# Designs tried in a protein design chat: VHH binders against PRELI domain-containing protein 2 (PRELID2). Part 3

Target 1, 189 residues: PRELI domain-containing protein 2 (PRELID2), of Homo sapiens (Human) (q8n945)
Amino acid sequence: MGVSVDVHQVYKYPFEQVVASFLRKYPNPMDKNVISVKIMEEKRDESTGVIYRKRIAICQNVVPEILRKSLSTLVILCWKKVSILKVPNIQLEEESWLNPRERNMAIRSHCLTWTQYASMKEESVFRESMENPNWTEFIQRGRISITGVGFLNCVLETFASTFLRQGAQKGIRIMEMLLKEQCGAPLAE

## First folded at step 4 (VHH; framework vhh_ozoralizumab_d1)

Design B59R (from B0 with K59R)
Fold by ESMFold2-Fast, scan of step 4:
Structure B59R (fold): chain B 189 residues (1-189), chain A 126 residues (1-126)
Amino acid sequence: as target 1 above (189 residues)
Amino acid sequence: EVQLVESGGGLVQPGGSLRLSCAASGFTFSSYGMYWVRQAPGKGLEWVSEISYSGSSTRYPDSVKGRFTISRDNAKNTLYLQMNSLRPEDTAVYYCARETPEYWFSLLEGTSFDYRGQGTLVTVSS
C-alpha cells in the first residue's frame, strides 16, 4: 500500500515574492527537521529564461520519533533490530524549473535515502493565478510507499499520511509568515 | 518551436530487439525530464518509461521492467529507448514526450507532459 497528500493553496502575493520566499524557506526555526539545503546544479536557458536548479536537502531521521509516538514496545523492539532505519540523516533531491517570463515554477522531489525500502515523491507547481495576476496558485502532491521492513511497513504508512499532512500545513504556515514579514499584508482586499 | 521527432520503429519478430530515438529541438533538452509512452491499436495511452533531466533516475512499469531501458544523450539532444525481448503485446505507436513544468499530474494519470512527437510504429509479429 501507499499514502498520498494533495494541497491546493492560493497565496495572495505576486509570483516573484512567493518564489523568493520558497527559495529562502529552509533552514527555518519552525521546521528543525530540515538541517541544510545545498544547490548542486543551476542552469539557465538564455532563450526562454527558464532556470533549472537541483538542490539536496539533509533532514533529521524522523523514524524514531514516529515509532516513539506509536507507544508500542513491540514496534520499538523491531525498530532496534533494523539497522537500515538508524541512519542519522535523510537526503532529499529537489529539481525545479523556474520560468520568470511565464510566471510559473515546477518542482519535483525524491527521497535518496532508503530507496530500496521506501518511495517518497513530491510534485509541486507555483503559478500566476488566473483570477488575479497579483496572486499565486500552489498545487502539490506528495506520495509515500514503504516495503521491505516487515511489520514496520504498516506502522510507518499508518503515520505517513498524518506526517505528510502536518508537514504540508507547517510549510504553508512558514510561507505565510515569511510573506507577511518580507512583503507586508496580502494584496487581496 | 518545440519539436520531437521519433525514429527506429519497424517490424520485428517476438524475442527481438529495437532501439528507438527521439531528436529534440526548440528547447533546452538537458533541463527537462523525458518520457516514452505508447498506444496500442484500439487502446488508450500507456506510460512506458521516464528519465530525469540528467539521466541519473529512471522509472518503468512492471509490464516492461527488465526488458526496456531508457537513456539520453544531452550533448546530442536525443532520447533513446532500448527494447529487448519484444512481445506481440508491445505492438504500438511509441511517442516521446517532454515533461510539463506547469502541471502536477502523474504520467500514470495521463497528463504529465506538454509536448509529444508524431510517433513511430513498432510491430512485433512473425
Scores: ipSAE 0.000, ipTM 0.114, lowest interface PAE 13.6, mean pLDDT 74

Design B5I (from B0 with P101I)
Fold by ESMFold2-Fast, scan of step 4:
Structure B5I (fold): chain B 189 residues (1-189), chain A 126 residues (1-126)
Amino acid sequence: as target 1 above (189 residues)
Amino acid sequence: EVQLVESGGGLVQPGGSLRLSCAASGFTFSSYGMYWVRQAPGKGLEWVSEISYSGSSTKYPDSVKGRFTISRDNAKNTLYLQMNSLRPEDTAVYYCARETIEYWFSLLEGTSFDYRGQGTLVTVSS
């Protein structure tokens, strides 16, 4: 099967400010796990105005830290035997489609590490809120599907759930802090 | 489990009217924006209308603006589409959709979204 985690958030800030904060999110003192982000490809569709970007992010492998804090000793011992999870860094590929005319942005991230054993994918959308044009709605889904590791599937699924929840919470916290610091107080209805 | 059940379709003459309904269950209906989309024979999905979670804001493409009205009853967990001045070009299977990540990426990629249920068929002809 697979594991998924859904996030719904409203940022009480205009779309342009939220997108700008997202694009300037890394590097950030509050998220030392992201080491670098490089733009690999960028193009604009002349008819729609949509801007496509492909970025590669290099992140610290936080699996040992998360497993140590969140899971049983038996799971940690089993994990230590699995060499495929013992890399120092992981690579993420991010694709984004920014539509400044419609005031929406879609983002898709894939983990490039461990692809032979797992599909790790995160999809996000920022859009102008229909309730208030000065607010931005954020919808995100993280999904992990695991194949080909037999009895280790239970260990990896336990990790996947923890990883997705922790990542989503940290991302929201960082965005709220950046928006408050860079753009001031949230806009009332 | 999320369920959306469309109804109200049928055969109608050009210039006629129909009202579609969508009964929602398995989620907090009042917390989500809702959409109507349609698929004409041999064509891809087309966005028809959307409504905010409170019902205070609606959007339409130019092809149906002024003719179609989306509304919702959060107490009854029901979404509606009032269709007036129907044209042969409005012939399609109509689906209701919840505002989700899958819906957004299906539109972006131009692929058919995997909908629950059969939708409701609207045929406009004489």
Scores: ipSAE 0.256, ipTM 0.604, lowest interface PAE 3.5, mean pLDDT 77

Design B5L (from B0 with P101L)
Fold by ESMFold2-Fast, scan of step 4:
Structure B5L (fold): chain B 189 residues (1-189), chain A 126 residues (1-126)
Amino acid sequence: as target 1 above (189 residues)
Amino acid sequence: EVQLVESGGGLVQPGGSLRLSCAASGFTFSSYGMYWVRQAPGKGLEWVSEISYSGSSTKYPDSVKGRFTISRDNAKNTLYLQMNSLRPEDTAVYYCARETLEYWFSLLEGTSFDYRGQGTLVTVSS
């Protein structure tokens, strides 16, 4: 079993501006749930110009807050029985491939926390829109797959659905705010 | 589950025409761009055409530009490829593909990607 969220957005901004905003997205004061981001690996392919980057992000565990907003007695009861969900922080690994020549960027991230119980993955691409070269298409898939069965599934499914939906909405909101703030910025030399 | 079923292939004489169809199910067809890709005998995969989610924008490689036309009917969840002025070098199995992150990552990595469906064989021969 699993849950998924698919996003398709068109940002009416050039690719270079969208990528610059994405790279400045975290850490961000508007998203207090992201505590830190560390670059672990960075490589440039000289033949293709593709820039590979691996980052690790440490985020505040928002599962307790999400579950508290649920008035379901069942969800609260299940959560009380699962102490492992009460870790303070969630660790995410992000890989990105930026191709400045082709004006595209692919991003893949996955959660390093709770891997014994769930697979939490997100894949995204930014690319020049076929409908207007000054616009950028953003396509994203968030997937959470539950491993195993039983009473933990009630908590994990509620968490997965709410987490992916809220994450997608928040990500879009933050990107739009950053793009508005950067719309007048000159191009990097 | 996502399903793509191709049809319309067959044997045609050089200079002839064929119209391929792809029936899509298991996802919101109107929200995704679509591709046609082909594989000639003993060759690698070659992308043939691309269409935006709305159907307003299309792309073609030089090998088929002016001869092939991609189109879609979002109400019927169907993708089409109109092939005109067919040449022996167009002989291939044609596959319908949804724009996916797997396809995108495969293109960036320079590797083969997973496609959906069994494909439909087009043979151009006298």
Scores: ipSAE 0.013, ipTM 0.408, lowest interface PAE 8.2, mean pLDDT 74

Design B6D (from B0 with E102D)
Fold by ESMFold2-Fast, scan of step 4:
Structure B6D (fold): chain B 189 residues (1-189), chain A 126 residues (1-126)
Amino acid sequence: as target 1 above (189 residues)
Amino acid sequence: EVQLVESGGGLVQPGGSLRLSCAASGFTFSSYGMYWVRQAPGKGLEWVSEISYSGSSTKYPDSVKGRFTISRDNAKNTLYLQMNSLRPEDTAVYYCARETPDYWFSLLEGTSFDYRGQGTLVTVSS
């Protein structure tokens, strides 16, 4: 049991431009919740040309704000007793595999914070669109499972689904802005 | 091991000419596009010229267009830059560079080339 969000988007830009914009996406003034992104590992496979990258993102913990907005005394009292939810920041680990020869990129992310109470995972793929080789298909699946916080499970799952949806929409908007700024107008059919 | 060795630099008066050469080894030269790039004292790298793997296509920025000519001899694994009507602002270290076959290496490194030679100094002064 948990919550999930699935996204399917076609960017009317070549694969190389979309991936370049994705790798330069953060830091970004449109998403101030992402405080920093650090590259931890980077390796290139000589035989395949695949580039593996591991990044750690530090993001503002928005859970206290979400709980305050609930305006429920019971929810607030329960939150005050779960100290781990009060951490100032959350850490996300991102692994990516960029295959320039096959023109695809796989991305896997998961939350390193709150592992006792929550599992937050995201899988994404960028690939050349089968409809038009100058377009890029983006598929993303995000999942959040919350356990071990009792009464708060239902409250946090409701907010988690809202946050996954809003996060996905913001991500798409940032990518579209970067692509227009760096690459000009989208390519016609 | 990939090696690029430039030669032909030197002191020349304004309006003069120089021909730079780059000897390539350690890879199939005829399969790669090549660049000439330069760096003037206290400035960043500037793209000077580009040539396709076959030699059929060349590109130049406006700053050198009509004065510089890039060429290659695939049988000799050698890249050339013919520089005519040289100006004081052409003073720089000139580098031979191999076009990266890996676009994503270019993206990660911020350059369109993956290997560069040691450079040859060109000074245009009287």
Scores: ipSAE 0.000, ipTM 0.106, lowest interface PAE 17.3, mean pLDDT 74

Design BFW (from B0 with W104F F105W)
Fold by ESMFold2-Fast, scan of step 4:
Structure BFW (fold): chain B 189 residues (1-189), chain A 126 residues (1-126)
Amino acid sequence: as target 1 above (189 residues)
Amino acid sequence: EVQLVESGGGLVQPGGSLRLSCAASGFTFSSYGMYWVRQAPGKGLEWVSEISYSGSSTKYPDSVKGRFTISRDNAKNTLYLQMNSLRPEDTAVYYCARETPEYFWSLLEGTSFDYRGQGTLVTVSS
């Protein structure tokens, strides 16, 4: 079993502006928990115009700090006994498909670290809103499934749900700030 | 466990300069972005400056841009704020703060923090 968090957001800005803001969100790989980002593949389909990109990011393992912020000493002590999860860095693979003609972009990310013990995945879509062509719909699902750590699975899954929700909310706030900075006030209907 | 200890505050005349220091301990300082935030009498917290974990990126609000400079020395686990051309409006308690760890969503930049120090008072007046 596992946990998932779903997000649905409408940005009252045109698709091109939202995608540009999203791409600018990740220009500095030296900041925060991201150690490096490497582009592995980039292809453009001449017939459809779809741009495919695959990246690998190496990030600081933040799980120990997240658990430390928990008020549950039991969860922290149990996690500390599971040495197989105490790696220094986490690798993430990101695939994206940008379709400028159809005005949509799909993004799929997953964790390459801990694959024997955990599955951590995120799927996101930006698309032109059905309500207004000058608005952009954003849909995201994050999923964490923990296996191979035995009796701790249920405890860790409960905790995972909390920080997935917090991460999603923070991402939305940052996008809203970038859009206002870059594009001004949102468009009315 | 986690400790942030600010120093360097004091009374200074308008137009003067001060350098604040923050000594960090109890965590891997070089792995975290850091902030300076301040609180003027009777007001809420205001973000003053931000620096990435490596020191390669810094950010400032317009109110201090060009006057304040944030820097860090990862070998000494120390954060600095050089304040020039001080104004009465800069009077506040200044806090050193550690960034909140990022989650799976891979947010490269944020303004949230989890730990802050006890603060150091800066008074700008004649």
Scores: ipSAE 0.000, ipTM 0.116, lowest interface PAE 13.8, mean pLDDT 72

Design C1 (from C0 with L108F)
Fold by ESMFold2-Fast, scan of step 4:
Structure C1 (fold): chain B 189 residues (1-189), chain A 126 residues (1-126)
Amino acid sequence: as target 1 above (189 residues)
Amino acid sequence: EVQLVESGGGLVQPGGSLRLSCAASGFTFSSYGMYWVRQAPGKGLEWVSEISYSGSSTKYPDSVKGRFTISRDNAKNTLYLQMNSLRPEDTAVYYCARETPEYWFSLFEGKPFDYRGQGTLVTVSS
């Protein structure tokens, strides 16, 4: 059993501006849950010009906050029984491949916390829009797969859906704010 | 059932022209970007051209830029490739292909489309 979210967004800004804003996304006052981001590896392929980067983010565990804001009595009762979800921080690994010559960027992220019980993965691409070279397409797929541990199912399904939805919306909101603030008004057709 | 049927291939002399057509059915043609890809004898698959769902944007690799033109007629569910100034190295089987949402997530895996037709052979020879 799994849960997924798919996003297709068009930013009416050139690729270089969108990528620059993405790289400056953190630290950000709208997302206090990100504690630190560390670049683990960065290298450039001389033949293609592709820039590979690996980052590890340490985030505050937001599961307690999300579950406490839930209106479901069952979710609250299940939370009290699931000590495995009560870690202080979550680690996320992000790999990116920026291709400035082809004007695209691929990003893959996965959660390093809870890997023995669930897989939490995200794939994203930024690409110059086929409809207008001054626009940027953003396509993202987030996926959470549950390993199946019986009593955890009452919490995991609701958590996974809420987590993916809230994360996607927050990310888009932050990007729109940064693009408007740093690059001005969106480019019309 | 998604179907893509290519036509228009044949034997042509260097410097000649051909127009390829692809008849699409089984999906909403106007909602998808489309590709032309080719495979020369004994070689791998090569991207030839790309067109947006509306036809407003097109892309070409340097190997065919200025010589080939991709176009589409959404009312007729048809994709075209106009090939001018043909060279012996353009000899290949040409395939019409539909873009896939998964294409954008699999940049390293070499298959950027989910459906392609049976292909049409273009031979450029004197």
Scores: ipSAE 0.000, ipTM 0.125, lowest interface PAE 13.9, mean pLDDT 74

Design C3 (from C0 with K59Y)
Fold by ESMFold2-Fast, scan of step 4:
Structure C3 (fold): chain B 189 residues (1-189), chain A 126 residues (1-126)
Amino acid sequence: as target 1 above (189 residues)
Amino acid sequence: EVQLVESGGGLVQPGGSLRLSCAASGFTFSSYGMYWVRQAPGKGLEWVSEISYSGSSTYYPDSVKGRFTISRDNAKNTLYLQMNSLRPEDTAVYYCARETPEYWFSLLEGKPFDYRGQGTLVTVSS
């Protein structure tokens, strides 16, 4: 009873530039839903060179906006009855492991809000592309599980699916814009 | 117990097509990404294709891109590899493999899968 979204994207930019743009992604005028991002922990493993970061992002709750675009009175009534969905902001915890020696980065994110009724988790990898060492491959999977609402689960899963899909697409657009603005034109084949 | 059973291998002529299947059991198939890997005679393992747990994302190396298609049926716990325009250099034992439970971390360690089947032989010759 959950929903999931998978993403595969190739950025025609070197790994180091893609990672730098990702770490500088917010604040961004294309995504005003992200209010703040703070680094909570940062550690470097001296033997491996791996850099660990823990960040917390505070984002505007976009569920009301998604529901506002719905013509369904039933959907609106369901949202009004579920008080937990009315919070103004949501918090996301992100952990990342950057390996500059092997030119890869793993990222794990999860939602700290709504944990009693829903879980939202996302795992991502940036790595040097197998097709061209000057390109970067991005692989991501996101999942949302909703529990405790019974008859309304299919309605909530529809919105969860829309939320994940739109979020993934927006993320790709923002990264492409940042790479072009901060690093110049993409590299030819 | 995790079990992966490949089938569909055989002898085909160059330019021909073949479809491999992998029957999975002993784990929640829909929760794991899956791989096809192959080993040609006297060579090491070569990654052939990768598919996400939902089936939405697929990945291929240049050697098979445009010729091979990976797919899955989560209701039947089955993984497929459709191979078209087969070449003599595609001759190998093909293995179905399950990604490790923490795939992203395993990719960083160079260990993208934890279980594989016994394989199915594909021979491309006249």
Scores: ipSAE 0.000, ipTM 0.138, lowest interface PAE 13.3, mean pLDDT 73

Design C4 (from C0 with S106E)
Fold by ESMFold2-Fast, scan of step 4:
Structure C4 (fold): chain B 189 residues (1-189), chain A 126 residues (1-126)
Amino acid sequence: as target 1 above (189 residues)
Amino acid sequence: EVQLVESGGGLVQPGGSLRLSCAASGFTFSSYGMYWVRQAPGKGLEWVSEISYSGSSTKYPDSVKGRFTISRDNAKNTLYLQMNSLRPEDTAVYYCARETPEYWFELLEGKPFDYRGQGTLVTVSS
């Protein structure tokens, strides 16, 4: 089974300011689940101007607490045998392609720690808004795939959806806070 | 579950007109940009029009610019493509597509794949 959550957000700020805020998003006091972010690779294509970055994020694993509060003790005990519940932190790999000439940025993330029972992937795009060139569109799809745990799939699908939606909403709030702090009031049409 | 259902295709003579429709369900239609793409017999997918979520911005490739008009009715969750001055080279299956991160990544990789419906066949011949 899998779940997918789509997000479409308009930030009323120019593309350059939104991208700069995104790159400075973590660490942040509003999201204590993100412990650290390290840049592993950075390359610039001189022909196209595209800037590639690879980052590794270390995040607190909140899955055990979510299951403990929402599911029966027997289900939690059974699933504690899966490595996903044993690790205190998870690692996320993020790749980004920033195209300053075309004013867009593509981002792909996936979980390195999740086991044969689950995987998590996220794809995002920032681009200049077609409605107003001083605004930036953010489009994101988060996907969690769950395999090999048939009797838990319906329950896990619900929690996976909640996890993705809460994460997306928190990310949007952090971005709005950073943009206001660093760039001032949003630009109106 | 996202569903896109295209309609309005058919046989038309060169110089004729057709209006395609796409009925969308399973998502908040007014929050997404929409696309029309086509696939001619024996060829790959070709982007033919793009419209913003509000409908105020549209884009077209040179091959159809001035002949095709994309529009949307957010209250009815419906996307339209008005095709005028049709040519034999417009013969294709036309697909309605929702804007998604998957679509953008595959476009950036030079591979036009999208979240599309079943398609509607347009044949332009004498």
Scores: ipSAE 0.000, ipTM 0.214, lowest interface PAE 11.3, mean pLDDT 74

Design D1 (from D0 with L108F)
Fold by ESMFold2-Fast, scan of step 4:
Structure D1 (fold): chain B 189 residues (1-189), chain A 126 residues (1-126)
Amino acid sequence: as target 1 above (189 residues)
Amino acid sequence: EVQLVESGGGLVQPGGSLRLSCAASGFTFSSYGMYWVRQAPGKGLEWVSEISYSGSSTKYPDSVKGRFTISRDNAKNTLYLQMNSLRPEDTAVYYCARETPEYWFSLFEGYPSDYRGQGTLVTVSS
């Protein structure tokens, strides 16, 4: 239910470089909305070699600003009356499973804020490209579903797809910038 | 909830001084740069001053440079604007504002935040 956006991207860089850049993405001085990122849990499976990490990100709540930019005065006034939506920060939980042997990484993220009223989730995979072993395939699905905010549910979800799509495109752009800066030019055929 | 509350405005004669304060709450004040902006009657918003999160860097437009001083007290979550040598053209509603950070986490990308308070009126008149 709700709204989802799918992304499929090829980074023309080896898997190890892409994963390293992703893991070093925060802290980033270009991203002041991310206040902190903390590793809560890390373990390695001795049989498979898979490395599990759980991270918590604390981010500025930008939802009121999105509504202010996109919606009418009446909708904004109603939003301001709903105290459950007026939190200073949101918390995001990220779980990742890095498989160095098979050169793939799965990532699952979800919002811990508003879980009783909204589901905001993202699933991502980095893997060695089938087209070229020196390239990395990135597949991502973001999903937002809002319930329990009454008549605002439909209005809020109407803008969720644009939100997710713009976010995905900016992330791809930032990753390509970081890879070029840290690893040099992309590997072409 | 991010909240900014300005105070300290009033009526002052040309050449006078005023000190504006902005009480911030609902966010980690010490982690954000801050701005003062103003809006004169019938005109658009004008940037007045900027201060880094630590207070070590400040910026001003030529229109107020040398007359206004921005400062902050991170222990008190308070932003200040010391205004000296005030001119009639400084008459405006003054707002404090939090810097508009960029955000990337593809689950939750959106517009940059630009929180502004209700404002405090400064009138410079004889």
Scores: ipSAE 0.000, ipTM 0.145, lowest interface PAE 14.8, mean pLDDT 73

Design D3 (from D0 with K59Y)
Fold by ESMFold2-Fast, scan of step 4:
Structure D3 (fold): chain B 189 residues (1-189), chain A 126 residues (1-126)
Amino acid sequence: as target 1 above (189 residues)
Amino acid sequence: EVQLVESGGGLVQPGGSLRLSCAASGFTFSSYGMYWVRQAPGKGLEWVSEISYSGSSTYYPDSVKGRFTISRDNAKNTLYLQMNSLRPEDTAVYYCARETPEYWFSLLEGYPSDYRGQGTLVTVSS
């Protein structure tokens, strides 16, 4: 099973401003599900200048809320039959590679809570736009793969599509808000 | 050592007001954004408000917008939360929190527990 969502955005702001806004955490109405964050590993590569960071976040399990918002009786009934998905919190692992010299940044997030049954991953890249060096290209890909647990198909396929799309859109809205507040109007073409 | 000490909580009737304070020490207060989070009994953490390092920008969720006002006094290293028109649903332990020194390097960071105060209880009942 392959469920994915792909996002491609061009922010008309320089790489340094976009990355700074992205890494600068303002608590905002759309990002209140993170309970705590623990830093696991940090390294700087002297030869490349790449800054690597690994973190684990504990987040509220939003699956019940998302399923309630879907208003689909079938999705809710499938959820109620799958006890293993009814955990109170989920854990996410984030790895990031910031390359200030090459003006790019890669971010990978992986869900740790259900690893024995599914792989849930999100990959994001920020890079200097080839069209204009004062613009930043953002590419994000969320993917969910099921590891041979067929009874989860009715829940995971519907949930995965909804979850990935809502998560991607939330991230874009947060970024647009932060960029406008911190950097002003977008740069002209 | 970073310390955050909340105060000002108490028992108040619905429709009442309270002003919370957070006294900060052990770091350069004026260089960090600050926020308030709360935890109702048996519930998870809920973001309540944030203020930028200079005080020029403030943010609120719809649940408290128009009722709560966050402010800061950088000369006194103190954060405030003015709470008006309190509701029973506002009953919670309120925590003061700051950005970590490494805040800028995390996409998943929200409400870091490492530099959160001990909290102050707000009870809204008749």
Scores: ipSAE 0.000, ipTM 0.108, lowest interface PAE 14.9, mean pLDDT 70

Design E1 (from E0 with L108F)
Fold by ESMFold2-Fast, scan of step 4:
Structure E1 (fold): chain B 189 residues (1-189), chain A 127 residues (1-127)
Amino acid sequence: as target 1 above (189 residues)
Amino acid sequence: EVQLVESGGGLVQPGGSLRLSCAASGFTFSSYGMYWVRQAPGKGLEWVSEISYSGSSTKYPDSVKGRFTISRDNAKNTLYLQMNSLRPEDTAVYYCARETPEYWFSLFEGSEPFDYRGQGTLVTVSS
């Protein structure tokens, strides 16, 4: 009834460095698909020290271009008939809960733009690795659900799966590049 | 861990044919476009073919168009290159490579077209 992708990754870097690199992903001057990122809310719980942050990103909608690169006649016809593919920009809402005392961070993001026919949600956790306190474990689940486009639901869900897998994999590579550039070589056991 | 293992190279006479294979592992093969690239002795990398994740779209430079055919078997996680009418200038190490992923939300624009390649397989076309 929808599409999900799960990721489990160990970064061989301390928690504080991984979190700092994650927070530096946006804004990025080399990412022209991300138009703006704004902090909407930030507060700290005095009893726990947990820092809550809400951000909104505005990004170019690349879905029509990805679908056009397919030579499938059915896929090409679909992008002309689905209104969510005609939106020029996508809004993403991200909520995060950083716990410096317990060395963990939960992140939840979702797409605000595609509420009529599609939803996209991601849940992620960074935490100190149980194997080595100088390593950071990253667990993520992305979900896309498509409704209300009839026989196109199955076609669009197939491409939604591709979007989630490619997004997760590129995100991991970018994090590894940022960690290496900012923090040096990974910490081997 | 991403692995790409090429095979099928060898020595052939001009006008001959070879079929190269690439076994992929460590990633969801059916979700990526794939490339064949080659490097002749003392030269840089040259793109020789690309194929979409589904196999519905293929592209070739004029230097190999009509002679080479790229294909894939997603059930077997295998990429192929059928090479016909080989010429001495086709002599090179041939690599399969994985396409740099695109997604609806990108942190880097203008990245390289591929992010992983195998160890390569040598094709020698004698005079």
Scores: ipSAE 0.000, ipTM 0.097, lowest interface PAE 18.6, mean pLDDT 72

